VH-VL binders against Rusticyanin (rus). Designs and how they scored, part 5

Target 1, 147 residues: Rusticyanin (rus), of Acidithiobacillus ferridurans (p0c918)
Amino acid sequence: TWKEATLPQVKAMLEKDTGKVSGDTVTYSGKTVHVVAAAVLPGFPFPSFEVHDKKNPTLEIPAGATVDVTFINTNKGFGHSFDITKKGPPYAVMPVIDPIVAGTGFSPVPKDGKFGYTDFTWHPTAGTYYYVCQIPGHAATGMFGKI

## First folded at step 1 (VH-VL)

Design i9 (framework fv_iratumumab)
Fold by ESMFold2-Fast, scan of step 1:
Structure i9 (fold): chain C 147 residues (1-147), chain A 117 residues (1-117), chain B 107 residues (1-107)
Amino acid sequence: as target 1 above (147 residues)
Amino acid sequence: QVQLQQWGAGLLKPSETLSLTCAVYGGSFSEYYWSWIRQPPGKGLEWIGDIYHSGSTNYNPSLKSRVTISVDTSKNQFSLKLNSVTAADTAVYYCARLTDYFGMDVWGQGSLVTVSS
Amino acid sequence: DIQMTQSPTSLSASVGDRVTITCRASQDISSWLTWYQQKPEKAPKSLIYAASSLQSGVPSRFSGSGSGTDFTLTISSLQPEDFATYYCQQYYSWPITFGQGTRLEIK
């Protein structure tokens, strides 16, 4: 399921996110939205997610929209995941966050200038969600954001 | 405060196997790439390879046929073996901790290896 | 393999001078670059990581800048203890590669 991208391909994928930035929030509109999230883009702190060059932004998505998510692990030396849950913080180091309603599972560790990425589709009902990394300790130390 | 201590330096003859060990003190062994770097006298730094605590390795392609890096997680140690040495392998060898964000932030003291006929 | 090229290979300077050392990558490495200082008979010491972030305990006279392919290390007011060899290193991709080094010498 995991594909490989070079850095120029990663940059091209990041530009396909359909959201609009306002402060620390990325707002989406329409019946189909495309979210492109990265794990620890160069210059960003470990551990964090980036959407539109914002660290762990709040994502505002229309209820009933089809959400196409692309997740890219750009964090050399580490695996990550991008998983959606209704469970809010705080997160324990152990055990894993449960339930997960949609997500990627664990990424490969980047190697040889190649970055793992994968896609999934999510159909949210109205409500508050969180995107989290399921690697033990990562969400507990701040690798999450609100939807 | 993490410290790396290495040993196994010495004099080798051509064709012998170079063997060095690095021990990690004062910090976690897990979740890092443990690296070997060398520096021939008067020259620059060359990365040899690294190993994750799981045993997964990365090697410099120019050395891959001769190099093996291994871990002993029970002792928080990792080791370098370089086969079929020649005079070109004469260098100070360093162990170091590699992370994605901080680069190589902690280094061992270095071990001089001299290969002479 | 990503080639890292430093310039100059050596320079002479006086205490109090502002000195700059540059490093060029053969391809885009974003911000994945570390600067090291090495004194004779000692292991390299990390100064700057992620191109511009100062390592803890490193004096504020050291700074790094750049992204993509062109990077600079600056020492704003050179001190006697700063005479050393400086290396850049990319950690964008394996194999990890270093620049050839810049020797900073007393005038």
Scores: ipSAE 0.000, ipTM 0.515, lowest interface PAE 13.6, mean pLDDT 86

Design z1 (framework fv_zimberelimab)
Fold by ESMFold2-Fast, scan of step 1:
Structure z1 (fold): chain C 147 residues (1-147), chain A 120 residues (1-120), chain B 110 residues (1-110)
Amino acid sequence: as target 1 above (147 residues)
Amino acid sequence: QLQLQESGPGLVKPSETLTLTCTVSGGSISSSSYYWVWIRQPPGKGLEWIGSIYYSGSTYYNPSLKSRVTVSVDTSKNQFSLKLNSVAATDTALYYCARLDYWGSYFDYWGQGTLVTVSS
Amino acid sequence: QSALTQPASVSGSPGQSITISCTGTSSDVGGYNYVSWYQQHPGKAPELMIYDVSNRPSGVSDRFSGSKSGNTASLTISGLQAEDEADYYCSSYTSSSTLVFGGGTKLTVL
């Protein structure tokens, strides 16, 4: 289920991320954490995820936390996804990355100053995960990060 | 009302470092909607992107220049700067600063340009 | 680098229409709707004429239009006027997260 937001609403949603930046890592604390990821906002270059103005940062989440994820596609001209997998890089251009343990599926392409966003809740077991974009070629060219 | 203005020396000797500053007035450099960019144009030739900076300090460089270029931002002075190391005669050009939309799709405001000649 | 190919020159008479092409690959012009066009008069900074393939900024004459087909973007100027005589540059974002310009086209109004 994808909802629509204007750019000021997107900026307000980005501020709801509960993580704290240290270098190229965003660290979360508490029993419930809120991750807000955007495809490309607030950064250039494409294709990338942005969390707290960091391109594809490593996300450190406490063991046993409930993770509320908001994903916003702000990239003009392209759909994207935010999907979580245990499979690490490198990623093939085709086919799709499997298995996916949680995620959004494909977003609509932004139009007329409106941006698609969706929410999901993830209850991870301890371990290493990766967030990836499932659009063919995107993860292969760097649109992924570590959890 | 937004205005960009380049400043720096018009003559640099071969092997030295070129330093240019762009002063932004009539608007804030601390905007999440834009990047701030250096572009050059050798006499009688076309435009070449040098590099871009976001107000957070994130930088993106032309791979052909990456080993020699540094772009920095000073939000307290509403300025951003270019340093180009080890200059040669081929670096002689008009240097422009410009504003790039967040998506990387267009430059909407340009400075008037400053000519830099590399000569002994 | 002139990663995008433009004709070096184009000419037309007042009142005519001309088109300037900008050819890249599927990794730049063909892959993204992020093509922009700039007009440069002698001794002046470039000025934005078209952005996102076909959009005009406020203040730009509707005689200027942009389009794209496959790997080629086009700038069309209708009703040519003497003041249109200038150099025109296209620009595109690339899949390598770089920004590239075309080599430029000198428009002469005969």
Scores: ipSAE 0.006, ipTM 0.581, lowest interface PAE 9.7, mean pLDDT 85

Design z10 (framework fv_zimberelimab)
Fold by ESMFold2-Fast, scan of step 1:
Structure z10 (fold): chain C 147 residues (1-147), chain A 121 residues (1-121), chain B 110 residues (1-110)
Amino acid sequence: as target 1 above (147 residues)
Amino acid sequence: QLQLQESGPGLVKPSETLTLTCTVSGGSISSSSYYWVWIRQPPGKGLEWIGSIDYSGSTYYNPSLKSRVTVSVDTSKNQFSLKLNSVAATDTALYYCARDEIFGVTYFDYWGQGTLVTVSS
Amino acid sequence: QSALTQPASVSGSPGQSITISCTGTSSDVGYYNYVSWYQQHPGKAPELMIYDVSNRPSGVSDRFSGSKSGNTASLTISGLQAEDEADYYCSSYTSSDTYVFGGGTKLTVL
């Protein structure tokens, strides 16, 4: 279900995130929220997620909200995933992080100026979650954030 | 601190194969975040991209050189190498190795000092 | 022959601003926003000054700025200083997954 976007289309999609930044936290409001996450935006370290131009920020989402997630892989040369789990760090290098409650699966590698993106809808119950990349080693080396 | 250092012969005869090696220090060539790049500069002229390789051995080559060039990576030695076959006087140049960031943009953020290769009999 | 066109030379006096152009095609400069600029002092390796059209690496003076319009990218250096005297090269990624460079511009600070 992966679609392709050009760089201008990626930049337009990043503007659709409905959160508000405060320090290292992005806070969302309302009954429906839109999270737009990227894997390794230009200028950010490998491996990392960016939401609202922040590296691996904490995402604060209202209890009972419907969460529409768009995930874009902007990391030329490598695939990534955006998967949500209740399992907190630390993460092991090799095993798949389990259980996954929602997510994208593995993205295609960006090629020829096109970036893979996909959308999913998540209906969280109240609690603490983490977003992680399932590529071996990525979450273990810091590619995760708190929800 | 990341450093790149070229090594190889300063003089190569026409029709021979030029072999250069880039040694990477202060960082890992096994990182999936980067391509490793060869760029050359003939005396008094501009820069020309030769080719790029990632940690897994995937390559991109300049089409004008593709039939003569091979780039390889040796992750156990933290090195990557250039072989350029059938050299001619027009291959005389400073040869640089460089690192290419492969985030959503492409640019060369670290360069070696360059090594002069003269093709002459 | 270079794929991207730059003027061979530009000159300025200390404190002046100068602009160096880099003209390509719809398959390189006009296709992506992946234009970078490199400064080369005599006898030294090139150093990255600008990437992604207009972004500066950490440590590069804010006197250096980049822009793009259509198939032409520009490097502007404000408040010229003697140490800015160097060769400047533009580069772009292409729709064919290759890299192209400009022919270079010699900046003389008078």
Scores: ipSAE 0.000, ipTM 0.505, lowest interface PAE 12.8, mean pLDDT 85

Design z2 (framework fv_zimberelimab)
Fold by ESMFold2-Fast, scan of step 1:
Structure z2 (fold): chain C 147 residues (1-147), chain A 121 residues (1-121), chain B 110 residues (1-110)
Amino acid sequence: as target 1 above (147 residues)
Amino acid sequence: QLQLQESGPGLVKPSETLTLTCTVSGGSISSSDYYWVWIRQPPGKGLEWIGSIYYSGSTYYNPSLKSRVTVSVDTSKNQFSLKLNSVAATDTALYYCARHEYDFWSGLDYWGQGTLVTVSS
Amino acid sequence: QSALTQPASVSGSPGQSITISCTGTSSDVGGYDYVSWYQQHPGKAPELMIYEVSNRPSGVSDRFSGSKSGNTASLTISGLQAEDEADYYCSSYTSSSTWVFGGGTKLTVL
């Protein structure tokens, strides 16, 4: 279920990400990890994801951690999703990327200064994953990152 | 009543570093609501964006200037600053500081008066 | 050369309507609803007239309106007055998270 946040609430949620930035990588530690991702944060190019003010960063998550993900769509005019897959790039414009191992599904389009957000919990096994947007064309044009 | 005021040298020699400071009064630079921006205008020419900074220290630079430019914030003084390295005569311009809302949607709503910087020997 | 194309000059008479165009690409004006317009009187800092294509800041006359079609944004000034004589600049956000300006248009009120 999608909830709504104002921009100040979005900014507060972004600060709850538990990762540490190093170059183009955000590294997480501990048994419980909180990832806060946004779709097209104000000031960032369409289409892109942001974690810790980094565009499409690589996320390094400890094996066996419980991952709590918050995803916020801040992109005026568009819906987005944050979905996790083992399928790496390149991505076709269509069809949808599958299989999806965890994710949000499609967000509402931001309206009246409110931004849709949702949470999910993910329990990764060791391996390489990607986070992608399932809107046709978005992953194909760069809306993805590596885990 | 928000005011932005540029300060710095009016004359800089070629190859030196230009340093300008913008002092913000009537509002806090430590606000998550705004980016703080440097813009310049060569005499008789148009506007050029130099760079923007968020109170956290995150910066965005004009790619044409990125190798020479650094923008920084000093939240304790309610100021942000521009350093432009290796200046040349083509860097002669009015330099403005300005503000825009975090989302880039609202445009540059407050500007300083501008300070003229001449690059000459 | 500027990233966004504006006519160098435009002129009108008091009471007339004039329009200033701002043409970019799908990576700036056409791709985003982040077009702003600025008015600059001689010796003064620019003043925001329009943001997000068509929104007016508080205190800006409703004689000023903005619109966009494809890769071209437009500023329209209705009921032209002598004090409207100024340079006008458009600006747009880009796909590289940068800001670009048009070359400016000198409005002369005849």
Scores: ipSAE 0.006, ipTM 0.549, lowest interface PAE 12.2, mean pLDDT 86

Design z3 (framework fv_zimberelimab)
Fold by ESMFold2-Fast, scan of step 1:
Structure z3 (fold): chain C 147 residues (1-147), chain A 122 residues (1-122), chain B 110 residues (1-110)
Amino acid sequence: as target 1 above (147 residues)
Amino acid sequence: QLQLQESGPGLVKPSETLTLTCTVSGDSISSSSYYWVWIRQPPGKGLEWIGSIFYSGSTYYNPSLKSRVTVSVDTSKNQFSLKLNSVAATDTALYYCARDSYYFGEGWFDPWGQGTLVTVSS
Amino acid sequence: QSALTQPASVSGSPGQSITISCTGTSSDVGAYNYVSWYQQHPGKAPELMIYDVSNRPSGVSDRFSGSKSGNTASLTISGLQAEDEADYYCSSYTDSSTYVFGGGTKLTVL
């Protein structure tokens, strides 16, 4: 279910990401990792994901890790989703990207200074994945990253 | 009605720091989802974006000016300010403050202040 | 130097249509639907005419329309009126999270 946070609370949640940045890659370590992603964080372009102060970074997850994902929609006026798929780009505007292996579904549209967020746990098998927004047109126009 | 008003000195000497303030009325900076922006226009020339600030203090600056520019917010006075260090004659311009789009700064600037002319001269 | 290329001037007669181009790169105009157009009368602050490529703010005449194809955005003014005589500027968001303006176009209506 979706919870609500103010922008200062969002900033506190962003600090819980356990990754380390190198270039356009965020690398995670350990048996349990915490990924915190935001949709169109203040200062980032529409449409994009932010992870660890990077736009649409590649995420490197160790084999066999449990991945705890927090996704926050900070984009006033628009809904977004954070969904994981093995299907790589390019993405069509329609239909929706299929299959997805884990994700949030569609967020509420932020209002009254409150931003929707939700958590999920993902247990990946080895391989290449992508995180995408399922709102029509968003992944097609660049709202995705590699895992 | 949302209105923005620039204030500051009309004349600054070379090498000094220019300080301008924008007073916002009709909306609260601390409760808005807007970025607040400084833009300048040298006489007879085009527009140049200087920088943008969100009420939390998050800033974006024009790379050409970044080493000399600081933008800050005073939410208690509902104002935001520009400091430009080490000014030269090429900094002579009309300086505008403006509001940037409802969706976290998408680059439509509306409304604008009336502008204030700053002349850099000895 | 301006990052976005506009013609220095354009002219038309009352009742005609004119188009002003704004050409950037695949890292600004070509990458984002964040193109805005501003009208500036002598001695006045710029006024927003178009945002997000083709949207009009409330109060702006439907004689003003915007479009984009590839790396070029365009402002079209139909049914030209004397009061349209002004400088017009385009702007765009960039891959560097910055904003750039065009050099401006002087519209003369005669």
Scores: ipSAE 0.005, ipTM 0.510, lowest interface PAE 11.1, mean pLDDT 85

Design z4 (framework fv_zimberelimab)
Fold by ESMFold2-Fast, scan of step 1:
Structure z4 (fold): chain C 147 residues (1-147), chain A 121 residues (1-121), chain B 110 residues (1-110)
Amino acid sequence: as target 1 above (147 residues)
Amino acid sequence: QLQLQESGPGLVKPSETLTLTCTVSGGSISSSYYYWVWIRQPPGKGLEWIGSIYYTGSTYYNPSLKSRVTVSVDTSKNQFSLKLNSVAATDTALYYCARQDLYGDYAFDIWGQGTLVTVSS
Amino acid sequence: QSALTQPASVSGSPGQSITISCTGTSSDVGYYDYVSWYQQHPGKAPELMIYDVSNRPSGVSDRFSGSKSGNTASLTISGLQAEDEADYYCSSYTSYSTLVFGGGTKLTVL
């Protein structure tokens, strides 16, 4: 279910990310972690994800954690998704990336100064994952990161 | 009321770098709601978007100009600037700075008056 | 060539209605509702007339209206007046995070 936020509300939500930045990696700790991801924050290139003001960072999440994900589409004019897969790059332009283990599905296109956001909870098993956008072409052109 | 004003040379020689500055008055350039934009118009022709900058320094450029263009912002002076390298006669145009809304529409709601730049020997 | 296609010219008489088209693709006009229209009088900067396909800024006459069908946006001017004589440009956001303009249409009021 998608909800709507204004830009000041988006900024407040971004501050709730519990990770710590080191270089191009955001590291999480504890039994419950909160990941707040945006699609194309103002000033960032299309297409990209931002977590903790970093473009497509690697996310390090402790084994056995409960991961609460908030995804906000801040890209005026375009829909995006935040979906988690074990399939690594490269990604094809046309086929949907399979399998998806958790995610949001397609966001609304931002309109009238409002941005769509949604939440989901994910319980990862140990291993390497990727977060990707399922809009055709987006992951193929770089809209993904490593977990 | 917020106003934009272009400044820079009216004449530039072929192969040199064109530098223009846009001064923002009556409001702050440090706004999360807007990009700051350069647009040009050759005499008797249409409008061409050059590039956009966010107050934090992030830029988006017209791909056809990307190899020659740099846009920068100076928030302490409330200004943003355009550098266009290796100019030719085809770069002769009125150059406008403008404000672009990010969160209500992608419209250019405020424009400078434009400054004519002639590339000539 | 401009990315968006407009007729080079359109004309009408005072009191008539005219329409200017702006044709793009499914990755700009056809996808996004971020179509704007600008009026430019000789020697002046462009002025925003319509944004988000059909919305008017404060101070713009309700004789100006915008619409979109598929890949084509349209600007309609009703009750045509001499002062409407100007160049009109459409613009759209694209799926490449770029901004494109139409080639412009010269409106002559005869």
Scores: ipSAE 0.006, ipTM 0.572, lowest interface PAE 11.5, mean pLDDT 86

Design z5 (framework fv_zimberelimab)
Fold by ESMFold2-Fast, scan of step 1:
Structure z5 (fold): chain C 147 residues (1-147), chain A 118 residues (1-118), chain B 110 residues (1-110)
Amino acid sequence: as target 1 above (147 residues)
Amino acid sequence: QLQLQESGPGLVKPSETLTLTCTVSGGSISSSDYYWVWIRQPPGKGLEWIGSIYWSGSTYYNPSLKSRVTVSVDTSKNQFSLKLNSVAATDTALYYCARLGEWLFDYWGQGTLVTVSS
Amino acid sequence: QSALTQPASVSGSPGQSITISCTGTSSDVGGYNYVSWYQQHPGKAPELMIYDVSYRPSGVSDRFSGSKSGNTASLTISGLQAEDEADYYCSSYTYSDTWVFGGGTKLTVL
């Protein structure tokens, strides 16, 4: 279920991410981690994800951790998704990404100063994953990152 | 029409606490769309952001003032307030309250002059 | 000191165009498109002229325009008029979740 937030509320949610930034990588620690990702934060290029104000960063998560993800679509005029897969790039313009192991599905398009957000919990096994947007064209033009 | 009006003492002695209140009329302070803000301007100088508060009570402060500033909100009175501790002559300024929404300050009070003097 | 750098003064004659710069860093002006410009006449509260770098509120003359290149935002006033005499302040959101203002620019129309 998608909830709605104003830009000031989005800012407060972004501060809940528990990761630590080093270069283009965000590293998490502990038994439970909280990832807060946004789609096209103000000032960032379309299309992109932001975690800790980094564009499409690599996320490093401890083996066996429980991952609580909050995803916020801040991109005025466009829907996006935050979906996790083992399938790496390159992605087709009209992607058929199978399997999606966890994710949000498609967000509402922001309107009236309100931005859609949702939460999910993910229990990864060890390995390499990618977070992607499944809107046609988005992953193909760079809207993805590595986990 | 939305209006913001500052009120409080025009004169405060050094080392005392300054208390100002902003009364909001023509709109509700209990809105998830906005923050409510204090900004000051010393005579003949530029603007300085002091702090912001959300209707739930969440606050953000200018780091240079953080140890002396408290901003609070009273949704039942449609007001928010500033307390500035341990004032000095350098705190003499026009104090404005303002509304912050969608990353801009769209409505301002007229400002109230506070002089810190013995 | 002000976090954002503006020239202390600028001047022009009626009908001319002038530009006021506002220079910050990649953590404020360069990092976000949340730059606003405010006009302050003597004895009055600031009024919003430009927001989100280049957008005008309803009621603001189209003689006022905003732009940004890298870490520098600019306010341009075309067709300069006597009533444009005022102090102009830029403002930006920052990476540290704070707000900063420029030092202000006094515009004189002579």
Scores: ipSAE 0.005, ipTM 0.504, lowest interface PAE 13.0, mean pLDDT 85

Design z6 (framework fv_zimberelimab)
Fold by ESMFold2-Fast, scan of step 1:
Structure z6 (fold): chain C 147 residues (1-147), chain A 122 residues (1-122), chain B 110 residues (1-110)
Amino acid sequence: as target 1 above (147 residues)
Amino acid sequence: QLQLQESGPGLVKPSETLTLTCTVSGGSISSSSYYWVWIRQPPGKGLEWIGSIYYSGDTYYNPSLKSRVTVSVDTSKNQFSLKLNSVAATDTALYYCARDYSDFLTGWFDPWGQGTLVTVSS
Amino acid sequence: QSALTQPASVSGSPGQSITISCTGTSSDIGGYDYVSWYQQHPGKAPELMIYDVSNRPSGVSDRFSGSKSGNTASLTISGLQAEDEADYYCSSYTSSSTYVFGGGTKLTVL
């Protein structure tokens, strides 16, 4: 289920990310972690994710934590997704990236000054993961990050 | 009131690098709300978008110019600049800087600087 | 070539209405509601008149209105005045995340 937010509401949601920035890495701590990601946030290149004012950062999450993810599509004219996979780069344009262990599916295209957002909960086991956009070509052209 | 002013040499030789600076006054370029833009207009012709920059340094370029163009920002001087390499006579134009105040880099260009004429000749 | 097609000139009498068209493709005007119009007086920088198809910036007269149908956007100026003589340019966001402009239309108030 996708909900709608105005740009000021988007900015408020971005501040709820619980991570701490160090270089190009965002580090999370605690039993419950809140990740807030935006697709092509103003000032960031197409296509890219933004987390904690960083482009496609590496996310460090404690093993066994409950991860609450909020994903917002801020890219006028385009749909995006935020999906978590164990498959690392490089990514081809096709076929679809699989397996996906958690994610949002495809967002609506922003309309009337409103931006689609959704939430999901993920319970990672220890290991290396990647967050990717499943729109054909987006991950292949750089829309991904490491977890 | 926000004002933008272009500056740089009015004459550049073929094959050299054209360098222009836009000075922002009455407001800060270190704003998450705006992008900063270069647009040009050859004499008697229409407008052509060159590129846009965010205060963080992230850039978006016209693909036809991408191999020759660099836009940079200097937040300490409240300025952003254009470098265009390997100029030719077809680069002769009025060069404008502008603000893009659209929510998502979709092209609401206002205000514009007065424009500066750059002539490429030997 | 200009990516968006505008008539080279249009004319009207004081008090009349005129319309300027701007035609593109499904990858620009037809695909997005991100059309802007600019007014340029001789020797001056362009000024934003309309954004996102039909919205007016603060301070722009309500005599100026914008619309879009399919791949064509239109600027309409009602109650034509001598100071409306200028070049008018349309622009659009594109599917390549770039901006394109029309070739410009010279408005003469006769």
Scores: ipSAE 0.012, ipTM 0.537, lowest interface PAE 8.3, mean pLDDT 87

Design z7 (framework fv_zimberelimab)
Fold by ESMFold2-Fast, scan of step 1:
Structure z7 (fold): chain C 147 residues (1-147), chain A 124 residues (1-124), chain B 110 residues (1-110)
Amino acid sequence: as target 1 above (147 residues)
Amino acid sequence: QLQLQESGPGLVKPSETLTLTCTVSGGSISSSSYYWVWIRQPPGKGLEWIGSIYYSGSTYYNPSLKSRVTVSVDTSKNQFSLKLNSVAATDTALYYCARHFYDSSGYYEAFDIWGQGTLVTVSS
Amino acid sequence: QSALTQPASVSGSPGQSITISCTGTSSDVGSYNYVSWYQQHPGKAPELMIYEVSNRPSGVSDRFSGSKSGNTASLTISGLQAEDEADYYCSSYTSDSTWVFGGGTKLTVL
C-alpha cells in the first residue's frame, strides 16, 4: 500500500531515521531501528538512494534487530523500489533480481507535488545484504547499496 | 519571471562561519524539476560548484568542501541557505545561487538561472 | 587546478568562426552527455549557452553550437560579433555525482 506525502511530511519522515553517519556508512543500534530511504536523481544516468543525505550508503544493522523501513520516492518521472537481497553486484538489466527477502515493490511516479511512500518491517539474520531498485536497469547502473 | 537573489555579509573574519541565503521569487522552490545550487568564483578565477539541495532536503556537496559545508532549504520562506565553516582567505569569492534544471525523464541537466552574485571577503 | 582543460584564450575577427575545447576524462566528459557551456561578461553572472552537449536554451543564437568527441567537448561560435567577447566556461557531471568546471577561456573579437 503506497501512501502520499507532502513536502513537509517528507522532511519530517527523513528526520525519523535512527542511524548515525560515519564516513560513507550509516550505523544503527538497538533492538528496533528505523531506516528512512529516499529515491533521488542526482544526475542521469545514475539515480540513487539517499539515507541521511548519503548516496547509496552502507547500512550497518544489528543482527536480530527489528528493522522498520520507510521508502519515499522523490524522483520526478521515475518509479523506484527498495528491495533487499543477499545477491551482490553485478546486476543484470533483466530479468528481475532474485531472491528478494523483503521490500516495497514498485512505487508510483511522483505527481502534483505529492510523493509515494510505504513502510515494511524486516527481521534480518546475520549476514551481508544489498538494497536494490528493481526497475529494469537501475541496479545494473548503480542504484544499490550494502547492508 | 523566476529570480534568485543572494544575501549575507560582505565581510567575514578568518575561522568564522559564513552564512548566505538565496531568496527565490516568481516561482516555487517546492518543485520536483529542480535542485537549488551554490557556486562560487574567486576574483579573477573560474567557477567552483559548492553543493546542491533538492526541496525534500537531500543534499550533494563538493567533496573538497564537504567537511565545512551545510546547505539547507526552507520551503515555507521560499529560500535556501549556505553555511561554510572555518573560513580562510582562500574562501574569498563571488558566491552565486543557481537553479539546476532536470526534466521528468532525468535527461536534461544544467544551471539555467543564476542570481547576481554576492561578494564575500574573508579578512581580519 | 581546474578539472576540465580549456585554452586560456582564443581570438577571431567579426564574421569568422572559432572553437573552444573542453577536455576531461572518461570519468566525466567521456562518459556523460551532461556538458554545458556558460558565457560570462565582465561584472555579470554566467548565462547558460549550451546544455546536454549540443542543446540550446530558448533565446540563445543558433550561431552557438556544441559537440563532443571522446573526452573532448567543443563550443563553436560562428559569425563572430563584438558582443560575443566574454569568458566561456564548460561544465560536466562526473562519476562521483559531482559537477566540475573548466578553467575558462577568454574570447577576444578583434
Scores: ipSAE 0.006, ipTM 0.542, lowest interface PAE 10.8, mean pLDDT 84

